# Designs tried in a protein design chat: miniprotein binders against q53ft3. Part 63

Target 1, 195 residues: q53ft3
Amino acid sequence: MFGCLVAGRLVQTAAQQVAEDKFVFDLPDYESINHVVVFMLGTIPFPEGMGGSVYFSYPDSNGMPVWQLLGFVTNGKPSAIFKISGLKSGEGSQHPFGAMNIVRTPSVAQIGISVELLDSMAQQTPVGNAAVSSVDSFTQFTQKMLDNFYNFASSFAVSQAQMTPSPSEMFIPANVVLKWYENFQRRLAQNPLFW

## First folded at step 7 (miniprotein)

Design nx13
Fold by ESMFold2-Fast, scan of step 7:
Structure nx13 (fold): chain B 195 residues (1-195), chain A 83 residues (1-83)
Amino acid sequence: as target 1 above (195 residues)
Amino acid sequence: SPIQEEFEKLMEEAWELAQEAYELFEKGDKEEALRLFRKAAELFLKAAELAIKNNDPESYEEAIYYAEWAQDLAEIIQRELEK
């Protein structure tokens, strides 16, 4: 149902479902991550009246996960950009991932998505500094997006230079990447601060 | 096949232009980067046309994806220049 994108890395579209209403993406080497994008795939919308609360967790010095609410995705706003670099030394917040509050591998963070009622989500306050809201932040994100596409394109160009006649050998799921791109463009059109 | 070889050549030429465009963008030459991303998009679209003629829907989707990617990067640079 969801995808997760980090600048310079391949997009993840196979979230681990850990409960009927909860999904998780692993983010290895999280110390190198400044921004993450969470988006909905174009195949399944949220049920009417529901949306997704987006959480970030990293292991503290004792290996215990520290969860923080980043923001939300909904059918009307199906993609969101979050800055996580400032949160790696932050305090934990209220979270619904109680059974997952166990010691984890150091250097691996997680994005968690909890499907919740829109009315319930309206009462919650995301951690400050997580959402990309300024023109400067948008410019930085745009540069990271260009870097990500360049890395993706460069890896593909190397494969083409190898004279591989079967494009299925690389198997790039273009449909999923195109859906993310369409969601990104829709977000830009609806947020005048980004222009 | 000859048409498959022509498709691969167009894709490779388009990628070279896109890589050069990105390098120019990194160096601050946004106007020239914009021009080259637009040219890359044109070559990807020509590759897509060949894929249609070759009844190869997977290659068509691949070429269209990269054509739109290059066009979108051009539009982002265009908007940055309009600030």
Scores: ipSAE 0.000, ipTM 0.105, lowest interface PAE 16.1, mean pLDDT 66

Design nx14
Fold by ESMFold2-Fast, scan of step 7:
Structure nx14 (fold): chain B 195 residues (1-195), chain A 83 residues (1-83)
Amino acid sequence: as target 1 above (195 residues)
Amino acid sequence: SPIQEEFEKLMEEAWELAQEAYELFEKGDKEEALRLFRKAAELFLKAAELAIKNNDPEAYEWAIRLAEYAQEWAEQIQEELEK
């Protein structure tokens, strides 16, 4: 259902399902990560009235996970870009992953997605530093390009389904979307690292 | 429209060249990476011209920003080659 992308790394499209409504991606060597993209694959939409709350977890000095709410993805906003570099020394927030407070391998972080009612999500406050700054014009253009390509891919999938019932044509837009997401995120992740 | 279709094709071609250039840079082929980033910038600039003709200022800004991205990379690589 979900994808997770970090610049310079293999895109992850197979989250670990840890509960009926909870999914997790592992992020090894997380100290080198500045930005994470979380997105819906477009194959299965959320049920009406539901969306996904996106959390980030890193191990503290004792190896215990510290969970922080980053933001949300919904059918109307199926992708989100988060800056996590500033969060690694922050305090934890309230989270629904209570049983997931398991001692983790050092330097391995996680992205958690909790499928929740939209009304429930509206009551939650993401950590202040997770949202991508609108001050960076390249970030704004990257978001616009991701949206533009998502619209293109969706339109193309509908067109191809009407012309040919080939399974390969049904999934071509998803592969193209993943490629575009990977490309566009590289510059954002390299913003503080020009090497 | 034909202009919009050409614009999108140029943007796609330019971005594919930029990604290939980045992969070459990571593998240590800096000379070829520089060449491809320069080619990518040229295609992004051509796309920007089409956006102007199509009276699409948002598409123009998008193409110009990506041209700047490719040019910044080319400049960095050129500096490393002159080290």
Scores: ipSAE 0.000, ipTM 0.145, lowest interface PAE 12.1, mean pLDDT 67

Design nx15
Fold by ESMFold2-Fast, scan of step 7:
Structure nx15 (fold): chain B 195 residues (1-195), chain A 83 residues (1-83)
Amino acid sequence: as target 1 above (195 residues)
Amino acid sequence: SPIQEEFEKLMEEAWELAQEAYELFEKGDKEEALRLFRKAAELFLKAAELAIKNNDPESYELAIQYAEDAQWYAEEIQLELEK
């Protein structure tokens, strides 16, 4: 039903169903994550009058999840971009996952999706500044992709150490650059979230 | 749907393999990374086949995208190991 994308990481499309109406994605190494995109796969729409409330959680000092409401996805708005950097506290957030005994791994954050009535969702207030504009998110994603390209391409660079006593330069095969460009274009063409 | 459940299972398994492959690649274990990227690509392709059978073009395109990405990493690693 749902997908979860973090810039520079592989997309997740297989949420763990923890209740009839609740789904969870695990996010390892969450401290390096600035933005997360949540979207519907387009295969199964929400039932009439329903939508999804999107939550973010991380373990507190006692290993207990701290849930924060980020926003919503619906059949009419099937994707959303959230800024999770700086969300250190879950103060004041009431959430439907509060009664669940979810077993967690320390240092792993989660995205939770609760399928709820649209009328119920209208009564809820997301944490401030979690939702971001597509322009801001695209800029940050572009920076992460540039970093990914540089790091990946550099891993294939050839040092002149084989020929000189003090090599200072690296050379990247041209085909690596071409393949990265083709891969980036393919991702953009097939990802409706980079609108 | 049984087909949808199997699709999601394959996508999850393939994604986990690809994530592990990327971590191994970052750590310099290129041969194991290559093996896992190839395995991930196989599973993404199987998921794509299920999406076609389920008349689900969006899931098909998504699975093909991941299969191609995994294949691309595997190809680059293979070329590096042959040098």
Scores: ipSAE 0.000, ipTM 0.101, lowest interface PAE 18.1, mean pLDDT 67

Design nx16
Fold by ESMFold2-Fast, scan of step 7:
Structure nx16 (fold): chain B 195 residues (1-195), chain A 83 residues (1-83)
Amino acid sequence: as target 1 above (195 residues)
Amino acid sequence: SPIQEEFEKLMEEAWELAQEAYELFEKGDKEEALRLFRKAAELFLKAAELAIKNNDPEMYERAIEHAEIAQLFAEYIQDELEK
């Protein structure tokens, strides 16, 4: 139902469902991640009155997950870009007694999506401005990619609904979405006017 | 313009092929769907070339994104047929 994108990595479209209303994406080597994009695939909308709360989790020094609310995705706003580089705590600790050299093993962070009532989501406060408001080149690129995806998915769905008596039987396979994204990235690299 | 008229003609023809291909795909006629999606992609790409010649980024975006979708459906169906 959801996709997760990190710059320079393969897009993920197969979230691990951990409960009826909860989905998780694994983010290996999370220290190198600055931005994460979460988006709906456009094939299955949220039921009326519901949306998704987006969380970020990393392991603390004891290996326990620390969850932080990043923001939301809804049928009206099916994609969101989050800056997470400032949210990883416990990395640059200051202490008066000198530096300690700590050997780290590779760790995995997670993006979690919880399907919730919109009224419940409205009562929650995301951590300090995780949603990106100033626009760098990556954010501009990502927003344009998402806009293009939703515009064409919507256009195609409307056209096919006019031809098919049972629109509920129509949807785009996840593999097609993944390959579309990969080709879009290649096209953008070759021709900046593509979008 | 003559270029825009040819562009719209290519887009319409390609779109009709893509719609027929999708209906065949839904019915399980994968080989014929593949053929028509490939033909649709070819026509969308021709429309994109005309958009470049006409220096019209909006026309180019319309054509190339439709070509991309048609190509991805074709590749997906090709993968399915190889299994």
Scores: ipSAE 0.000, ipTM 0.159, lowest interface PAE 12.5, mean pLDDT 66

Design nx17
Fold by ESMFold2-Fast, scan of step 7:
Structure nx17 (fold): chain B 195 residues (1-195), chain A 83 residues (1-83)
Amino acid sequence: as target 1 above (195 residues)
Amino acid sequence: SPIQEEFEKLMEEAWELAQEAYELFEKGDKEEALRLFRKAAELFLKAAELAIKNNDPESYEIAIWAAEFAQRYAEEIQKELEK
C-alpha cells in the first residue's frame, strides 16, 4: 500500500483501490497545496519488474479531469516529493485512467497511482518541474522523515511476519501508524531537554 | 494571526537547524550536530504546543513528526558519542 502526505494535513494511508492495479487519494481544496509526497508503506514491495506511476488530476473548467504524470515510485525509490503548484490546465499526459475520467467536484483533485511494468514507465515523461530535487530543504527534510518511518514500519513488519506468516495482502495497519506516533511522543516525554 | 506567525517562524527555524545538524553529523562533527538536533526538537515541540492552542490538529501532527525526526537523530548521535 501507499501513503500520501500534504504539508499541514493528516497523512492518508488508505488509498481507494479503483482497479486491481490503480489507487487514488482525494485532495480536497487542492488550490492551497504546494507539495504532495507519495510513498510506499514499506510492508508490501512491488513485484519484481514493476513500479508505480504517480499522476495528479484536477478538474478543468468543465469538470473534466486533467491527468498529468508527476513521476514514479519503485522498490529502490519508495518515496517521491512533487510540487503541484503552478501546474497548468490543459497540459495533460497520456494516462491509464481513461475509463475513470468521471466529472469531479470542482475543488477536489486526486493523486493516482498506477502499478506498471518498469520498462513501460521508462518510456514516459513526467510534466516539467513537478519532481522536487534533493537540493531543496523541504525535500531533504521530508525524505529523512520518510526514512525514519520506513525503518519503523519495516521492523514491525518483520516481527509480525514471524508471528502471522503469509497474509494474502500485507499492509501496514492503521494501529501501527498510531503506535509509531505514540512511541515518538513517549520518547520525547522521557527527555526533559525537549520541553 | 500572531499564533500562526509564531508557529511558522518556529517551524522554519527548526527545519534550518535540523538540516545544519545533519550536515555536521555527516562531516563527523557529532557534538555540534547533537546540540542542533536537540535545539530543533525543542523548537518543533514549541510549534506543536502553539498548534494545539490554535485548534489546528493537522499542524500539530506535522510538528510532532518533525520533533520525533530530530529526537531520533539526536539519540542516534548520542549513542555514537558513548562508544
Scores: ipSAE 0.005, ipTM 0.138, lowest interface PAE 10.5, mean pLDDT 66

Design nx18
Fold by ESMFold2-Fast, scan of step 7:
Structure nx18 (fold): chain B 195 residues (1-195), chain A 83 residues (1-83)
Amino acid sequence: as target 1 above (195 residues)
Amino acid sequence: SPIQEEFEKLMEEAWELAQEAYELFEKGDKEEALRLFRKAAELFLKAAELAIKNNDPEFYEDAILYAEQAQFMAELIQEELEK
């Protein structure tokens, strides 16, 4: 249902489903990550009144995840960019992942997505400075390019889902995602104003 | 609006052609991929024209950006075919 993009790395489109309403992506070498992008693949929209709460976790000294709320994705805003470079020393947020009791490798972080009621999400406060504001021209350009990628990937996912015996399983070939990302990177190089 | 519906239809048709073009390019069918990327670009440009007529600069920007992406892929493939 979801994808995760880290600048300079292969895009991930196969989240591990750990509960009916919970999905995770692994982020190895998380200390080198500045930004993550989370997006919906577009084949399974949220039911009315629901959205996805996006969490970031890193392992504490005992290897236990410390979860922090980054923000949200919804049918109306199916992609979001988050800055995580400053969040790795903070205290944990209130989170729905505690009951899962997952122990992680010390160098691997996670992005978690919890499908929740929009009314419940409105009562949550994301950690400060995680969501990248749209006031900066570079942020606006990056968001627009990511929206283009999301729209392309979503249209491909819909076509694939219609052709599969198990439409509930989401899959976009990695080569298609990689080619789109390469195109995006080349466009950035052509426009010095958007470095 | 009827113009917005036509715009969305053109965008969807163009995206489908671009998807097919990427798959063909990966399979090594570069000539057919080139043809479909060029066709996708034409449809994105038609969508941009509709956005202008509907006085919607945001839709115009989106359509132009997709047209540029499709044109970029076509140019890349054309260069490979000339080698």
Scores: ipSAE 0.000, ipTM 0.116, lowest interface PAE 12.2, mean pLDDT 66

Design nx21
Fold by ESMFold2-Fast, scan of step 7:
Structure nx21 (fold): chain B 195 residues (1-195), chain A 83 residues (1-83)
Amino acid sequence: as target 1 above (195 residues)
Amino acid sequence: SPIQEEFRKLFDEAYELLEEAWELYRKGDKEEALRLFRKAAELFLKAAELAIKNNDPESYEKAIDFAELAQEYAEWIQEELEK
């Protein structure tokens, strides 16, 4: 139902299901990881009133998992980017995973996703500044960039009657720019990760 | 769908021809630019036909708008070539 992406590594889409409502991704060599993207796969929405709480677990000095709440993914916000390099070590948070993953490789961390009621998620506080940005935030930034480009380009538009064709001039019709903008915006809305 | 994919490919090809036509015009090759504007219009009209068959009036309107634009540019260049 979920995917996990680390910059410079292959995307993971095969989470280990450890309970009916709990999924885990392994992050080997986690000391080299700065950011992790967690997202929902297409075609499988959360049930009404539910979402996913995203946790990060790393082994402490004894190899025991220390779970921290990073944030959430929901049908309305199906992806999020988390910075894990700045997380405090040795301080766990309230978590639903119990004794799962008690046997750990020292250099392997985990991302855990717990499917929970939205009301329950609203009562929880993610640790520190783990959530650096969301794909929605990047989508909004990209939309602003597109708006700025379109506004800039359209400010130079002239009517066809005002144009005088010249071999040394390059023309891009305003209508063509608008069609490109609309198509790109539509694609971005359908899949914010396409860019 | 297969019809949406065919529409997209025709539309993208027509759009690329439209851009190439303007580049050719800028370089002074007005006759070739005219040919490509006419070709772009043909492909946009073909895309519009597919959109209607796929019951997609929004894509139809967009394709028709681009076809009309390409036709207007072709007419403009033809008038220039005729003096």
Scores: ipSAE 0.000, ipTM 0.078, lowest interface PAE 20.6, mean pLDDT 68

Design nx22
Fold by ESMFold2-Fast, scan of step 7:
Structure nx22 (fold): chain B 195 residues (1-195), chain A 83 residues (1-83)
Amino acid sequence: as target 1 above (195 residues)
Amino acid sequence: SPIQEEFRKLFDEAYELLEEAWELYRKGDKEEALRLFRKAAELFLKAAELAIKNNDPELYEYAIEWAEEAQYFAERIQKELEK
């Protein structure tokens, strides 16, 4: 249902489901990560009235996870970019991942997605510096690339549905994701910030 | 530089058309999506030509990749419309 992207790394499209409504991506070597992009794969929408709250967790000095709310993804806004550099100095907020509060390897962080009611999400406040205002070329470029990927993947989903009148299952073929990733990495390497 | 500004303007215009084409395609307006994908490809190619004239092969390759992607989807939509 979800994908997670870090510049210079393999895109992750297979979240670990840790509860009926909760999904997690591992981020090894998180100290080298400045931004994380979370997106819906475009084949399976949220149920009506639902969305995803996006959390970031990192191990504190005692190896205990500290969860912080970054923001949200919804059917209307299926992708979001978050700045995680500097969040280690912030305190953890109240979070729905309490039952999964397991000590982790100190260099591994996690992105958590909790499927929640839109009304409940509206009552929550993300950490102040997580949502990225588009103040620089990198943020703008990354958002455009994310939009391109979402549109690319969604176009294949629509084509598949049109080929079968009543598809019972929807998916994005792995080769489509691989092809996009290779093109994305090539473009990023050639000229991400030199406009 | 003036040439980088001209490249940026052409590229941004092409990308805006590309985004609009994707939106139209998802809404089922395939004929309009096809038209905009073709127009986006033309502008990306124009940007690529500007880059190569300015002896910038990296910008050329970058613009060509976007032009190829736009052309690829235009071709796919054209085939869908013919079915």
Scores: ipSAE 0.000, ipTM 0.176, lowest interface PAE 15.4, mean pLDDT 69

Design nx23
Fold by ESMFold2-Fast, scan of step 7:
Structure nx23 (fold): chain B 195 residues (1-195), chain A 83 residues (1-83)
Amino acid sequence: as target 1 above (195 residues)
Amino acid sequence: SPIQEEFRKLFDEAYELLEEAWELYRKGDKEEALRLFRKAAELFLKAAELAIKNNDPESYEEAIYYAEWAQDLAEIIQRELEK
């Protein structure tokens, strides 16, 4: 249902299910990651009244997971960009994932998605610096750009998932992101109002 | 102000390098594209530093956003060249 994208890496489209309503993506070598994009594949919408709370987890100095709420994805906003550089010194937030007593590999972080009622999500406060913040024109442009990328990437993800019915993990080549950016920029140059 | 002028000059120079790097990449000149993406990132980081000194958080975030984007693109190209 979900995809996770880090620039310079293969896109993950098959989350590990850890509960009926909880999904996780592993992020090895997270020290080098600045931004993470989380998006819905578009094949299956959330049930009416539900959405996804997005969390980031990294191992603290004792190897214990520290979960922080980054934000949300919904049927109305099926993709989001999060800045995770600078969150490693942060305090954990309340989270729906159970206690994990196993010491994690120090360089591996996780993105967690919890499917929750929209009313419950509205009562939660994400970490202030996680979402990409910007001014009006830039925010609107960035949102349009993100929507365009989501639609482009999801078309490939759907095709691959349909062709491979029982994958352990599906990936989209990193160069697909670069090709999307080139196409978007080319269209802007030809007609700045197309978006 | 002098700081605002210097920020704009660095940011504009960095952005021009970013655009040139992207054109080089699409033409297949990955080595030169990598060099320019790295240079663009360096200049965006310098611009970000000036923005923080000028207590301009909006300009700082904008410069950091493009610096990180340029670094990510450089990383992708570096990996392609190492194949």
Scores: ipSAE 0.000, ipTM 0.108, lowest interface PAE 16.4, mean pLDDT 68

Design nx24
Fold by ESMFold2-Fast, scan of step 7:
Structure nx24 (fold): chain B 195 residues (1-195), chain A 83 residues (1-83)
Amino acid sequence: as target 1 above (195 residues)
Amino acid sequence: SPIQEEFRKLFDEAYELLEEAWELYRKGDKEEALRLFRKAAELFLKAAELAIKNNDPEAYEWAIRLAEYAQEWAEQIQEELEK
């Protein structure tokens, strides 16, 4: 039902079901992770009136999980981006994962998804600054990706401009990349969730 | 946009194939699972092309990662079948 994506890693789409309403993804080497994307696969919706509360857990000094509420995914908002770098030394929060008292290795964190009533989710508050607006997070993540792509493509285009074109090589004019970047930024500013 | 809709359709089809491939693998039907993982990878690669065409680097990243994931599963199953 769910997917979990970390930049630079293989996407996970096989969550471990640990209860009827609870799913978990393992995040090894979590200290190198700044952002996590949680999304629904789009083919299996939540039941009517339900959504998913998204939690992050890291092992404390004794290897016990410390769960923190990050935010939510719903049929109407099936993906969310969370910044977890600031949460690696946070405090535990109220959570529905009481049945999961598994001791974890120090380097492995988890993303937990609890299927809950929308009414219940509306009354929950993410701990600290754990949950950021998914729209704002999505915009920042997309802008970062756009900047990385533009800078990489532009630097490569400059390098290629010094070489004669070969039949097996493509040369992209820098102005074309710039126009694409400007158009994409304009569209992103109008609707951060556009494609 | 029409390209967004086409992307969503391909992406959803590829996801469905991934889920079916996992069910087949769990049931021990490795040959059919391999086939579906390969099909899923192809559809995710097509979705990635549409994302690039639509100036959407985030959608591209998601699609390409899932294509890589499906390909790695296919390689693992291929290895198992050749043992």
Scores: ipSAE 0.000, ipTM 0.084, lowest interface PAE 19.9, mean pLDDT 67

Design nx25
Fold by ESMFold2-Fast, scan of step 7:
Structure nx25 (fold): chain B 195 residues (1-195), chain A 83 residues (1-83)
Amino acid sequence: as target 1 above (195 residues)
Amino acid sequence: SPIQEEFRKLFDEAYELLEEAWELYRKGDKEEALRLFRKAAELFLKAAELAIKNNDPESYELAIQYAEDAQWYAEEIQLELEK
């Protein structure tokens, strides 16, 4: 239902479901992460009156998880950028993931999404300085990710084109990747939140 | 194959309509853009049908993706016009 973007990393679209209403993405090497984008995939909307509370968790000096509320995503605002570099130190927030912190990798941070009633979300206060709600910042970050993806995919396509032909293997022409990039870039120019 | 050539012709024609629709949208001619996005989707769907007949799942998937994009753009513009 959700996706997670970090500059220079593989896009995650398959969150681990840890409860009926709770989803988690793992973030290895979290010390090198400055911004995280959380978004809805657009295939399954939230039910009426519901949305997602977005949390960030990292292990403290004793390996225990510290959860902080970053913000929210809703059908009306299906994506958000969060600055997490300043949150690796500081106090934890009230969170619904307490019972879910029994088993986790101590060297890995996590993004948690809790599906909640909008009324419940209205009573919560995100940590200060986490949200980067500027449309310009979002568009610029997403454009960098697209550029990185296109360069990566183009490199891979060249390697595939140089392989010995095999009857059982499929190859994607480089122009197909280029067409995808052009279309996606146009969609971003018209509506940065459509992805 | 003849079917593959027909696929390419339909796909290219649909793609040109898609590009023209985006230019119209940028100029603010949303109603005409909507019309062309719908026409592009129709042609991409026809291309997809040819790909199935040619037992070409790769071309089918490509044409369907573009048809879905064109339909999505049309729906978004339709919603804008209703505001």
Scores: ipSAE 0.000, ipTM 0.107, lowest interface PAE 13.4, mean pLDDT 71

Design nx26
Fold by ESMFold2-Fast, scan of step 7:
Structure nx26 (fold): chain B 195 residues (1-195), chain A 83 residues (1-83)
Amino acid sequence: as target 1 above (195 residues)
Amino acid sequence: SPIQEEFRKLFDEAYELLEEAWELYRKGDKEEALRLFRKAAELFLKAAELAIKNNDPEMYERAIEHAEIAQLFAEYIQDELEK
């Protein structure tokens, strides 16, 4: 459901699920990290009324994990960029990852995502101002991208079905996906606000 | 600026990988296409990070939008391979 990116490292798109509503990404050698990007993958939205609280965990001088609330991702704000370089010596915040507070090696940090009610998330305060940039247009882009793709695919699928002996069978050839991408990209280049 | 030139080079490299991935997909090499789509997404996300450093939300949006496109196609191919 989620992705995590650090510059110079492989993008992580397979979070470790540690509970039905909790996901974790490992960040080895975290002391070299200044920013982390957390984002939702476009295919699975949160259920209505739900969102994700994003936490950062690092080991303190005693090797004890310290969890800090960085911010949130929601269907309305499905990506966020966090500056963590200033947080590595900060105070821990209230968090739902109590069972994850085990002593770790000094160089490994984690990003935790807890799926929570939006109302509950509104009651929480992120540590400092960790969010560098969170673009609201990202949700609109994701929704329009999927809508545009489905419209293209549906149009071509109907045309293909009408040309075959099995009209109910749908085909989505590779060139249809490519045509959708090229059309969407061209429109974005001409007018980034078309969606 | 140096950071804008780095962004452009990284973005262009990612875009070339997208084009190569589609060519491979058309030829039926779905596993290799998947690998390149995921690599393209990685590079677009790195370009997005450069935009953060430059406090440029327009470059950030452009890079993130392309990363999402690459990820969508990777997921589509992944699903095909698992069927």
Scores: ipSAE 0.000, ipTM 0.124, lowest interface PAE 11.8, mean pLDDT 67

Design nx27
Fold by ESMFold2-Fast, scan of step 7:
Structure nx27 (fold): chain B 195 residues (1-195), chain A 83 residues (1-83)
Amino acid sequence: as target 1 above (195 residues)
Amino acid sequence: SPIQEEFRKLFDEAYELLEEAWELYRKGDKEEALRLFRKAAELFLKAAELAIKNNDPESYEIAIWAAEFAQRYAEEIQKELEK
């Protein structure tokens, strides 16, 4: 359902599900991380009225986990960038992971995602100025377009998992992808309901 | 703009690495293919960072989706190498 991305590292798309509504990504060598991107994969949207609260955890000087609320992801805002470089000496906040026995290495940080009602999320305050919110605002039409593209590509990739890939059959040139995307954006500007 | 041009150059370079990685995989050089898929993912992520700086969420999303594709292919090859 979710992806976690750190510049210069492999993207993670296989979160550990620790409850029906809770997901965790491990961040090894977290001292070298300045920003973390959390995003939804295009295949499964949140049910209506629900979203995800994003938490960051690291071990304090006593080896105890310190959980902090970074922000939120929703169907209307399915990606967010968080600055974590200033949070490693922070205090813990209230969090939904307190009752869970999550296996954790003391030297590894984690990103936690809790699926919650939007009404509940609206009453919570993220720590500091962790979210970089000025840029990931976009219309639901753009997300639906990307979801459709991703679903098609994901289906194809799974179908080819046990076969030797062929470049002529697997890829289209980057210029064609960008031109297709630019043409779709043009249509959205002329008719915002197109999807 | 300079940032938009740099985005396109990074994205195109990453995509060319994907094509090269597939050719290596076809030839049976799975370790080198894995390396190039990982490098492609890294460049797509750098392109996403530029899109954020340029206040372009649409380009950011496409770069993130592209990074996802590269990582998915890398994961499949990694699984083969671990068997």
Scores: ipSAE 0.000, ipTM 0.146, lowest interface PAE 12.0, mean pLDDT 65

